# Ledger of designs, part 195: VH-VL binders against q96il0

Target 1, 167 residues: q96il0
Amino acid sequence: APERGAERRDTAPSGVSRFCPPRKSCHDWIGPPDKYSNLRPVHFYIPENESPLEQKLRKLRQETQEWNQQFWANQNLTFSKEKEEFIHSRLKTKGLGLRTESGQKATLNAEEMADFYKEFLSKNFQKHMYYNRDWYKRNFAITFFMGKVALERIWNKLKQKQKKRSN

## First folded at step 7 (VH-VL)

Design R1n (framework fv_ebrasodebart)
Fold by ESMFold2-Fast, scan of step 7:
Structure R1n (fold): chain C 167 residues (1-167), chain A 119 residues (1-119), chain B 108 residues (1-108)
Amino acid sequence: as target 1 above (167 residues)
Amino acid sequence: QIQLVQSGAEVKKPGASVKVSCKASGYDFTDYYISWVRQAPGQGLEWMGWISAYSGYTNYAQKLQGRVTMTTDTSTSTAYMELRSLRSDDTAVYYCARSTGYKQDFDYWGQGTLVTVSS
Amino acid sequence: QAVLTQPPSVSVSPGQTASITCSGDALGNKYAYWYQQKPGQSPVLVMYDDTERPSGIPERFSASNSGNTATLTISGTQAMDEADYYCQAWKSSTGYVVFGGGTKLTVL
């Protein structure tokens, strides 16, 4: 029985699926690449005394990660599907079978595939523009809340120093 | 103790609408998605869609896109699924299930709500 | 359109190993999940992320996923394992979730 399989199902909040960081981690943990997005998920460390503001920041970062993972998973699936359709269409146009004489999947040369890549990039230009816009909006929001958390921590340090002097 | 408790069985006529509730307890409701899965009598599981309890963002199965609406009420930790323009082939047990993100891993399930559509 | 295919039924004697397959194009490039459903009950997650077992699921349950086939294996099968089993993965054409048709496991 692997150690991770013996634990309570330890799913990260806000949709990051089921990689398990090492026990007793005091910092964020980076998991293996996701099969769909090919991005490494981050499991965020939860401090013992997490403030409501720190929780809000963490949830925002986790939801942004989920959004990013979903975008790239969908993009990769679309790319793979359209690539296969393009190859099959070109082979059919040439009067060639979908398999080689050795039984392997037939493929196109780099010059022929360049047509697919150019069309795919052109077709998805607007989608990528909107992705970049939303990515910057999300990172602006994260930066804003990071600033709030930093100010909260500075204020707490100031209060703690003042308290220690109050004997 | 993580629990999802659904509303009771309903009988509807064709063309009516049904709204099923799913009350979550034992965890922070806004940290997870709620997915809806139905099962017609003697048939397999069919995914209907999910909703983020944090953002309210939804994603519906294509065949149900125009007929289903999913909502949440964070103050009561309750998810809702409304299905409109009911047909006899909508007769099924409807389940809510807690899931994480886009991968849709269903770790805890409600007890199910039988919706019968008959004339 | 990509679908997940399961055998409708599998029979095994008590104590033997049961194997339930789930087939789909390039399934090994997707995470597979397995659910157990007993009559009149809600499904229960028994395997996730291809090979991982949730807390509370007996060690006799294991799974694999490679190529076009995901497999749920139950070693030393017991009468209590008699149930319908469903696989789940992404639907490649849309990124939506899809379930296999289900396999009725009978322990005779």
Scores: ipSAE 0.163, ipTM 0.673, lowest interface PAE 4.4, mean pLDDT 83

Design R1o (framework fv_ebrasodebart)
Fold by ESMFold2-Fast, scan of step 7:
Structure R1o (fold): chain C 167 residues (1-167), chain A 122 residues (1-122), chain B 108 residues (1-108)
Amino acid sequence: as target 1 above (167 residues)
Amino acid sequence: QIQLVQSGAEVKKPGASVKVSCKASGYDFTDYYISWVRQAPGQGLEWMGWISAYSGYTNYAQKLQGRVTMTTDTSTSTAYMELRSLRSDDTAVYYCARDSTPYKQSGDFDYWGQGTLVTVSS
Amino acid sequence: QAVLTQPPSVSVSPGQTASITCSGDALGNKYAYWYQQKPGQSPVLVMYDDTERPSGIPERFSASNSGNTATLTISGTQAMDEADYYCQAWKSSTGYVVFGGGTKLTVL
């Protein structure tokens, strides 16, 4: 076989779900859950007079959304694959077939699955810690840029009122 | 200092596989992604995919899906790119590059390896 | 299928301002990045996040991104700036990275 299990795990699918918001919408729209990540994508409305700072914020929010969706799509796929492999290995160790006599997929009970959950959590603890770190960094940056945008809007409104009074 | 050092040039026959290595130093390897970019003689840059050194998450260019595999070994701070079923049009210089996406939040390729020439000929 | 379009070549005399454009729908939603590549060498990041310059890159390099067009500007162009220049952006719908076709900058 040209492909190996480890190599196949590395090639997990990624991407953002496609959805169709109303064409003449003036608001952000939330779509259905993504097939792989199970997260809902947001389509951001772009104002006609968007400032460079507002554009940078929007780009950061879009990048963060895609990063988040890709991470969870890969994580969910990896979990499903490793869970199935664990069940198959345990059934073979017990000398049991992969299917019941009714043709249903053979399963392990909750106590037998406890070892898999503990192993998976331990293996992925570092990965999840890094995800949390990156998530906090991204949200901090988004909050910071949101603050900058808010200050820009306040400053522009004050400048407009000043100009109208001066004229 | 930050460095990415790649393995040496390879000559392969059509249908063979090649595995290029990229050893990182001067930073915490698991803090950054590694992207792979190739360049055919006299042509432009073509992105092949990237891998997260901490999560193992990969994203490959659609044209190369099924033929490329990217892996990392955190114990040696080394990234690998394997390309299978080689064709003559796979002849190119292959680069690894550090992807700053998670930490700079810029998504740029700030440091590049020296490149590995892979020649596919009969 | 090129997502990002660059002119294949730009020529300037020493001391003139060079302008290299990069156009594509992705640039309206994603940051633009610019790389310089000299013959036989690896690419070097010269601009990131639409407008930002890395440490070590001369101040004569600047960039902008307006709508769907990113522009790399080199003021007071020198012979040492002669190189191929590539723009880069993310493609949001797929999470993929795309490069422009490259622009050969000739000085003199």
Scores: ipSAE 0.000, ipTM 0.501, lowest interface PAE 12.8, mean pLDDT 79

Design R2 (framework fv_ebrasodebart)
Fold by ESMFold2-Fast, scan of step 7:
Structure R2 (fold): chain C 167 residues (1-167), chain A 120 residues (1-120), chain B 108 residues (1-108)
Amino acid sequence: as target 1 above (167 residues)
Amino acid sequence: QIQLVQSGAEVKKPGASVKVSCKASGYDFTDYYISWVRQAPGQGLEWMGWISAYSGWTNYAQKLQGRVTMTTDTSTSTAYMELRSLRSDDTAVYYCARSTPYKQGDFDYWGQGTLVTVSS
Amino acid sequence: QAVLTQPPSVSVSPGQTASITCSGDALGDRYAYWYQQKPGQSPVLVMYYDTERPSGIPERFSASNSGNTATLTISGTQAMDEADYYCQAWKSSTGHVVFGGGTKLTVL
């Protein structure tokens, strides 16, 4: 009996969508954009009698997707948190409360917000550079394994053709 | 038979580091992730992070980011969890468990646990 | 505060049905998992993918997940079912794991 965590039922769609992937689909299904990362998740189809090489490729693709999703979800959450902290700090420095006299949330003007965006981009430059480097490394590996799977399928097709000739 | 066997109990002073091992057997080590979960005496389960035995990719709980490091040694099918700058509130039983984060799967097999006591 | 909320304790008489709830936003778009832990032992998976039961877990265990609330149900509860029960889910945004606070099931 296969491990529960290796089964296809793990590819259930996010609850943010009213659309469900076909359970008997022979294709990967692309879901709606994630709330935090704003990236579309891919629900991978697991073929019957998946070869060890095909399994390695699928796992690498799944791992790369999850890594990518988590990077952008964390980046977007960090941006939102630091933006709120910056606004709070600036309002406190001005002697203003977090709420206007009408009870609305107080905001900063465009000129003041430009300072935040500049600071955020500058301090996250190195983080984005490392992300891009790892992204290329992962995609190189995926492309390489895709090539190996393609060669395996060609070889199997040639062996099948040879057997048909022998019969 | 699938089995996860952890290293023995440790007693550490505040500020020290501890490294717990988890040796897997009975399955292809690189097909699964290892998650680490701790439990303070009389308290609930707290997730610490997970590591891919295939790629070495890690994801750590925000509370522990910067203090925890997870590694694997594929040649011995062993996962490691190192926690640094120990505090008295790090006293807990530390568990390793087999998991599949990309499938958002269950923790189907657990190690026996390692008691780490931080005192004095 | 806990992201997944469980009642701290549930009591049931032998042979009666026990229900343990787990509530949180993560359960609206992610699967629920349930673990049983007896004193001095490691947790044991008892339910996965909201409704599925692992091989070796008695048929009296069942579970559901509707809206933001998952429920573990034990029919014909036996003394051996006395344990702490934890729910678990994955966070969509970070890939982080969240456990409920745990429920102590007492069979008396």
Scores: ipSAE 0.006, ipTM 0.530, lowest interface PAE 9.9, mean pLDDT 81

Design R2a (framework fv_ebrasodebart)
Fold by ESMFold2-Fast, scan of step 7:
Structure R2a (fold): chain C 167 residues (1-167), chain A 120 residues (1-120), chain B 108 residues (1-108)
Amino acid sequence: as target 1 above (167 residues)
Amino acid sequence: QIQLVQSGAEVKKPGASVKVSCKASGYDFTDYYISWVRQAPGQGLEWMGWISAYSGWTNYAQKLQGRVTMTTDTSTSTAYMELRSLRSDDTAVYYCARSTPFKQGDFDYWGQGTLVTVSS
Amino acid sequence: QAVLTQPPSVSVSPGQTASITCSGDALGDRYAYWYQQKPGQSPVLVMYYDTERPSGIPERFSASNSGNTATLTISGTQAMDEADYYCQAWKSSTGHVVFGGGTKLTVL
């Protein structure tokens, strides 16, 4: 039966699962790396008595994770596509086939590939700068809400202590 | 203060293309995304996609993939939405809106809308 | 089928409390946003982040999100509040947006 926070399972090339869920269901846990972003998703535990403030923090952390995964998935796909196009273009220019006589993918030497990497990094420099800026802004917001949650928990403990002294 | 001003109404034939502009003012254009939302006569709101003004990053609604292109010109603080291969069911008021997907503030300021009529 | 479900219409008497609901699986893990649209006008953001009210929106507007149901509440409803109301959420990790079908609020 599908359930909220259900864990994904994936198998390493060695035949061992990449995913190790916690044995206790009251904790956050980490899933296997996403195929496209290569980042591990975090599945957040939802407590029965979650306050509105705790819910806002959790939703903010979930949105930040989704944004981060989407960015890197798109970046990795763009890199792979442009790399293949670059290799194919250079092989055609040299009059070479796309496969070797053994049926393996034909490749360029390290010097030729260095040209591609330089061009890719230069083209994407601004995109990566804006990513870092957004990353800092998001972590600032998360830290702020974490502080609010911490203060709420302290206040609740103080109220509980007062009630215990009264009885 | 903060304003989004769109280009004027368009009348197009089926198969044509339309390009709507949205000029932003009163804020740092590159700090926000621009989303495009359309509304057919008497119908609800339909999201078309968004573009980041600072990175050029786009995300389009699945049903419009291949027909829509969103761009920005940071020197003029203007966003553009081009829709190709127009059909009669593309007749709608097209809105631009300032947004921050995955951040604070979503669709907080809207343009006045651009009526696009597609008729034979 | 709509991912976010709203009643097509809600009627209320002047001065009474109006409640507009929005239901969908996305609301359990995503923020709800609310927009007001009057005939011939652009939508206006009236609530964001489930419960927050933008500057300039009257205090009589409030909202909540519990489980998979978000609710927009208008206390002391006035004739000027008569409009179409749309809820909105971010549906997927790809950043797709989904709107509710809209609710026509009539003040009689």
Scores: ipSAE 0.013, ipTM 0.551, lowest interface PAE 8.2, mean pLDDT 80

Design R2b (framework fv_ebrasodebart)
Fold by ESMFold2-Fast, scan of step 7:
Structure R2b (fold): chain C 167 residues (1-167), chain A 120 residues (1-120), chain B 108 residues (1-108)
Amino acid sequence: as target 1 above (167 residues)
Amino acid sequence: QIQLVQSGAEVKKPGASVKVSCKASGYDFTDYYISWVRQAPGQGLEWMGWISAYSGWTNYAQKLQGRVTMTTDTSTSTAYMELRSLRSDDTAVYYCARSIPYKQGDFDYWGQGTLVTVSS
Amino acid sequence: QAVLTQPPSVSVSPGQTASITCSGDALGDRYAYWYQQKPGQSPVLVMYYDTERPSGIPERFSASNSGNTATLTISGTQAMDEADYYCQAWKSSTGHVVFGGGTKLTVL
């Protein structure tokens, strides 16, 4: 049976993601892992009277998710492509075909693949460091706005108390 | 009513720059991306890039990287596309279109188009 | 770069079924979108999410996406359907948008 969130069809044209959360949920909903990024998408709950500051926080979180999904989808595709190219290159160097006599794809042993993994990690070291830096920056910004939203809610409660005392 | 209204036609010399505007109305401007798509006379649609109206995050077509800049002004709900170092083959109708962030190519509303003519 | 290939032109008589194909690797793992453009006008979204039709688009428009080929089908084609049709997909590895070359539908 296919995973619901992995289905191509999404009947909500205004939807921010490829999956559909439960209707009238009062919490964020987490979907199944995306086929390409292998990350679970989050659909964010929108309060009926969302403040401008709450809206900024939600949009920042949504956009950070999209950035993160795109990065890992690209990384996984690059890994798969380069892995295939590495295997084909090594098999050609050995004078071996790309398929075994049984018709299956030929593979390399774990020791040979270790060379590929080390090279791939080394080659992508700078890219992953930039990703981590940007990931931290985005999460710091999210934490900052979460703090501002919390302070706004405290201030609104204080205003509510004053209004009740005045009335 | 959801509308995207673009600035008027422009005539430019080769080497000049052009800045096209796209004013959005009828929805929360910062909930959507704005994509730019151009069409040379008698030719097909060519995607130029998109911009998040919320954060200003951009992604540009490789062919235009270094020549194009997309910006937004949230206070006026307006998106801008500036193309520099204009060539005669930049002559086209330039469209803005609304798209959702997660599905960058889901263009549900389009501006009326802006003709940019580059001639000596 | 991912390329979407469409026939340059398709001709049908009024009342006949028109089929416009769009082929490319991107369609194997991403949704197809279809746009109608009449001379001097902006494109209009006519199909989205491979098979879905926006409100206001006639029921005679339908679409499918199978094995890297998306197809736009117009049943009982009318003179008003004469236009250029563009398919579109999103390339997952770059976040870039890809359009097909466009198909001129002639009804006569």
Scores: ipSAE 0.007, ipTM 0.535, lowest interface PAE 8.7, mean pLDDT 80

Design R2c (framework fv_ebrasodebart)
Fold by ESMFold2-Fast, scan of step 7:
Structure R2c (fold): chain C 167 residues (1-167), chain A 120 residues (1-120), chain B 108 residues (1-108)
Amino acid sequence: as target 1 above (167 residues)
Amino acid sequence: QIQLVQSGAEVKKPGASVKVSCKASGYDFTDYYISWVRQAPGQGLEWMGWISAYSGWTNYAQKLQGRVTMTTDTSTSTAYMELRSLRSDDTAVYYCARGELFDKSAFDIWGQGTLVTVSS
Amino acid sequence: QAVLTQPPSVSVSPGQTASITCSGDALGDRYAYWYQQKPGQSPVLVMYYDTERPSGIPERFSASNSGNTATLTISGTQAMDEADYYCQAWKSSTGHVVFGGGTKLTVL
C-alpha cells in the first residue's frame, strides 16, 4: 500500500518533495520532477547511527535542495506570469482578441517576443548572478563537509580495526 | 531558558534606515530560521522575510524586496533586520521569531518586539 | 495574491464553544498554524501542523484543516481567551509565509 499523506507532508512542509522512497532504501534516491520547479527531488538516506557531523551535512544538502527548488519554482512562475501579461498587453494594443478564430490562445511572432525575452533577461541578470554566487558558496560548503565526513569514516574504520585486534 | 531578546525602540525620520537586532539564547542558533514579522498600530501581522542561521539563505516579502536586508552573526547568536528608505507607514512593532531550519515549522519562540516610529 | 481569509470578529459567551475559520488555497496542501496575541504582547503559538497543540496550551484548544478551510476551536471559552487570533501557512512554490487578517475573539 502507498505511504500515508501525513508522512509526505511531514517530510517536506514546504511542499518541494512529495514523493516517497521504496521501503527500506539504504541509499539516496531521486523522485519525479516537481510541478513548479521542474527539478527532481532527492530523498536522503538517514543512517541508523548518524553522527552529528553527518547530520550537519545532510541538513545542509536538504536546505540547499529546498533553496534550489524554491528559486526555480519562483523563476518559472514569474516568467510564465510576465510572459502572459506581455502577450495580453501587446494583443490589446493591436486591437486583437486573446483567442484565434480556431479557439487557440493568440500568440506573438518571434520578433515581437524578442522584446520580452531581452527585457526579462536584463531584469533578472542581477538575480541570476546572486543565484550562481550562492550556488557556488553552497557547493563549496557541501564539499567541505563531505571531506570532514570522509575523514570521520576513515577514522571510525581504523578504530574498528584496532578494536578487533585488541579482542 | 530559550528566548529571543530584541533591541530597544527607535525613532527615525522618513528616508532614514533602521537596524533591529534579535539575540537568541538557550538553543543551537544554527538549527533554526529567524523570521521577521511586523505589526502596524491596530493592524494584523505582516511577514517580512526569513533567514537561515545555518546558511545565511534569505527569502524576503516582495513588497519589501530592495529595502530590507537580513543577516546573522553566529558568533553572537544574533539576527539583524535592516529596513532602508523609511516611510511613515513603516511605523510598526517589529518581531523576530524562530522556526525549524528545513521544515519551516511553526514560529514557537518570539522576541518581545521593537517599536519603530517613523515621523517628521 | 494568495490570501488567508478570517472573520474580523467572533463573539461567544463564557463557557461556550468559539469557532474561528481560516480559508485559502495554501491550506489545501500546507499545514495550518495558529497564534494568539493579547494586547501589548507578542504572539503565542497555540496550534501547529493543523491539529497539534504545543505543551502548555490548554486542552480546550483544538483545530482542524479540511477542504482549504482551517478551523480553530476553543471549548468552554474563558475570559482569558479574549485575544486576536491569526492563522498562518507556508506557500509551497515560494517559501513565503502568509498570515490571515486576524480575528478578534470577544468573550461577553
Scores: ipSAE 0.007, ipTM 0.527, lowest interface PAE 9.3, mean pLDDT 81

Design R2d (framework fv_ebrasodebart)
Fold by ESMFold2-Fast, scan of step 7:
Order: structure tokens, then sequence, then C-alpha cells
Structure R2d (fold): chain C 167 residues (1-167), chain A 120 residues (1-120), chain B 108 residues (1-108)
């Protein structure tokens, strides 16, 4: 228990982060949703004593985040463009203008939009399937490095305990 | 054996277009990205862009945006790189290289290179 | 804009240790990769993920990445190691690939 008490005090961050400048955060920070991908970017905290394995894990997580951001930004852009083209095409087929009598943007009802969503999902099914496959591969790599970091932390704790015993 | 085999050397006039092919064998073509990297005579490596063989997703170097198009043909396991509006400074050896899905910037297998000469 | 800076040349005697550095802001946030290129040949991946060695690359090749500087180290350098070496990383803002200018290793 005395050793656990020392460990707890060394690892207790309560209140410490409030005194760190925003640019020099003591923890990972989550930003606002990106306007194109609609995903919240994570700014990873870099500890002063970051091990090579911890650096590898952080870089892998950052690269995976960037890949996700780019994929979903492109997907959302494609969705918005094709949705607008579908609406305009359907309104033209019905003989309706792009604006309502009140001057508001003309829209299709939910039943008509269901046709678009079905077509979009069908058209993009293979792309999303390949995204999921790559996502699994990336998460396997992240999990593998997380395991290595966990083992390193266990080894370091054991090393610390051995030094206490020999001292 | 895993291989990337590229098309033969080309000589073009300024303003022309060139299309280089890269045929993959010995692995599942759709599991990997293909990057294109060029090297001017006596100069270093310059990245041009990459394409995912499974999704068709592309990303091009900013200085080549609008001039380069990368495509794939899954039925023949072949990647293509087309460069338009050729200039004399586009003279280079053009390489295709294979990436991994979880590490698309690691180029573990390279084609033999295609020399493209642009001269008047 | 991210740039990777390498020394243009490094010379070592056979059996000695060669060190090639690569510096740039991108390396603080992204993995470093290393390629070997001999005259008239395609580049060969020799190191990836900062410190990892592909199958078939001799154990005398090692690498590190600390702060904004990556280092490729070749211990017991052999004549066959004479080549141009390029570092590579991602440009953090664009998802683009960036190569260093290259280093000519001469083994005398």
Amino acid sequence: as target 1 above (167 residues)
Amino acid sequence: QIQLVQSGAEVKKPGASVKVSCKASGYDFTDYYISWVRQAPGQGLEWMGWISAYSGWTNYAQKLQGRVTMTTDTSTSTAYMELRSLRSDDTAVYYCARGTPYDKSAFDIWGQGTLVTVSS
Amino acid sequence: QAVLTQPPSVSVSPGQTASITCSGDALGDRYAYWYQQKPGQSPVLVMYYDTERPSGIPERFSASNSGNTATLTISGTQAMDEADYYCQAWKSSTGHVVFGGGTKLTVL
C-alpha cells in the first residue's frame, strides 16, 4: 500500500492541467468537428519522456485520424454533390423550379429522398466495405502497439520495484 | 514473386501527354495503394501522388494538381499515371511503388522505372 | 511547408559506422522511412516506422527518430552499402509524401 500511495501521488493529475497553457496541454485535446469530415480531431499530448514505442503509437493514431478525416471529408462532399444533383434532376422532371413560391430552397419529401439514399448506399457499398477492411487493419496495428506500450509500462514498473528492493 | 512491371521509355514533345502503366503480379492488387514517384536526371525523388487499388481514392501532389490523373484496372491488375501538358522539366524516370493499406507511405516494392524524355 | 534536410554526402571507411541525418518539422509528428538507391536501380526500402527493418535488410542497418531529426545508422559499413539514401515522411497538413534531398554514401 505505501508503494501504491507513492504511485498514486506521482500519477494524480488533478488540477495540474488547469495551469498548463492551452497550446501546451498536459492531456489529449479534442477539437471541434471538422466542417468537411464532421469528425472531431484529437490533438495528442506529447509527454517529455515519451518512449520510442509511445511515439510510434501516437504517430500511428495521428496517421489513422488523418486517413479517417480525408475519407469522410471526400465521402461527405460526394454525398452533398450527388444529393443536390438528384434533387435538381427530380425537380426538373416534375416541372418545378429550384425555389419555392416563398423563395425558399425547394426540397423533396422523405419518400422521394429514400430513393436517393438507397441508390447512394448501393453505389458506395464496395467503397464502404473496403474502408471497413482498412479500418480493421489499422485498428489491429494500433492494438498491437498498444500492447507493446502496455508491456513496456509493466516492465518499467517492475524495474522500479526491483530498484526499491535493492536500494 | 511479387513484381511491378512498367511500360517502356517514351519521348514526347512539350504540350503532349504521356500515360505510363504499372502491372502488378504475385499479390492481391486490391489490397494495396500504388504511389508514383519521379526522379529527374541526377536529382532526388519527388512524390507525385497515390491511388488505392481497392477504393479508387487518389491524392495528388499540389504542384501537379490538374495535370496528373491516376487510375487502375482491377481486371488486369494494372495502375496508370497520365501526365498532361508536358514541359521540359517533366523529363524524369517515373516509378510506381506499392504501399500497404495501414502504412500507405511505406513503399516496399518498386517498378523498374520508365524514362520519359520531353524535348523539342 | 514541410522540408526534409539531409547532408549531400557522407564518407566512411569500410567497417566504420555511417550516420545519415534527416531533419524537418514533419518528423516530430510523423514516421520516418529510409530508402537505398544504387545507380540505374529502383529505390529499396531499408527502414520504416522510424526504427523497424524489413525482412532481408541486414541487422547492421538501424534508425531512430528524436524530436525533428531522424538518423539512419549503418554499422560495420561494407562496400555494397555505397548508394544514395533518401528519408521520407508525411506532410502533416496535406497527407502528402515528402522526400529528403538524398545523401550520397561513399565507402572508401
Scores: ipSAE 0.009, ipTM 0.546, lowest interface PAE 9.3, mean pLDDT 80

Design R2e (framework fv_ebrasodebart)
Fold by ESMFold2-Fast, scan of step 7:
Structure R2e (fold): chain C 167 residues (1-167), chain A 120 residues (1-120), chain B 108 residues (1-108)
Amino acid sequence: as target 1 above (167 residues)
Amino acid sequence: QIQLVQSGAEVKKPGASVKVSCKASGYDFTDYYISWVRQAPGQGLEWMGWISAYSGWTNYAQKLQGRVTMTTDTSTSTAYMELRSLRSDDTAVYYCARDQSYLPKGHDYWGQGTLVTVSS
Amino acid sequence: QAVLTQPPSVSVSPGQTASITCSGDALGDRYAYWYQQKPGQSPVLVMYYDTERPSGIPERFSASNSGNTATLTISGTQAMDEADYYCQAWKSSTGHVVFGGGTKLTVL
């Protein structure tokens, strides 16, 4: 007798999915880069049968993502603000206006900007070290919970198989 | 023993500023955020902001941005909260509380509170 | 924009189960935390990570978080449980802490 399901062609999706929903709808989605953090957000899929442990993992991942995005959004905004303030202060000290004769924004040369970059990096060195420490700790925690969820899923499958064998 | 000990009560006039301190002991100060939370008489808890004792990174409540500054001194394990341009509606008990920085498990230890009274 | 809504008061008789709810969009994405505050005292953390109990908190305290509603449950409520209870979460978009308006639990 023929195998009704097993004889189905195993065909990978062909063609390029552009501006269309993915063919598989039960997965997390990756969005465009955030304007301020320049990081791509992940939109988490919430299954209808989400266990309490799966919910804890999802919330941990969501919290970690937003902590990460908040850090980089704040860092990028602080950099931009301090850079503009530095440029304006130096131009004012030189008796120069904020615009050139051609109407373009007045700028500092690379040697003058080197002082700003050195100061900014020095001031933020500890902040970046602390970020890396926390980032690794958070990823370790996520990995641990992912392991717990995987074990829960394996255990549930084994329980279901044994129950089926008993019938 | 883990403790957060705050500075004493203060009375200020409208337009003044106040700086409250919170001295931590009994744990690694740099592993925790310090949140500042205030409570007006007979009212609920209002979050003001938090600071990372490790990085100095801050996040302030929208209503208080421009008026509040949070700092830490890791050499003394002390957190500070300065509120400027005081108004009568800033009269409240001000609390500091810790929350673990990399995995926030909630504000498990709180200072005793500092009453700030703003009156003319 | 994120708001956590609690009933202003809940009354129970001694030995009965008290249930305090906390609702808000943030609770669908974030952990719920619960605090107990007695008159003239600092708040005390009684529940974290939706369901977890800190060391030293009696077993009669439990909690859940389903959808956008977190619930604190006190089984066999005692007179000493009379206090104000606050839920807390983190706002998904800003990393700001938000507290519920508080619930006064009366044991009578």
Scores: ipSAE 0.006, ipTM 0.554, lowest interface PAE 11.3, mean pLDDT 81

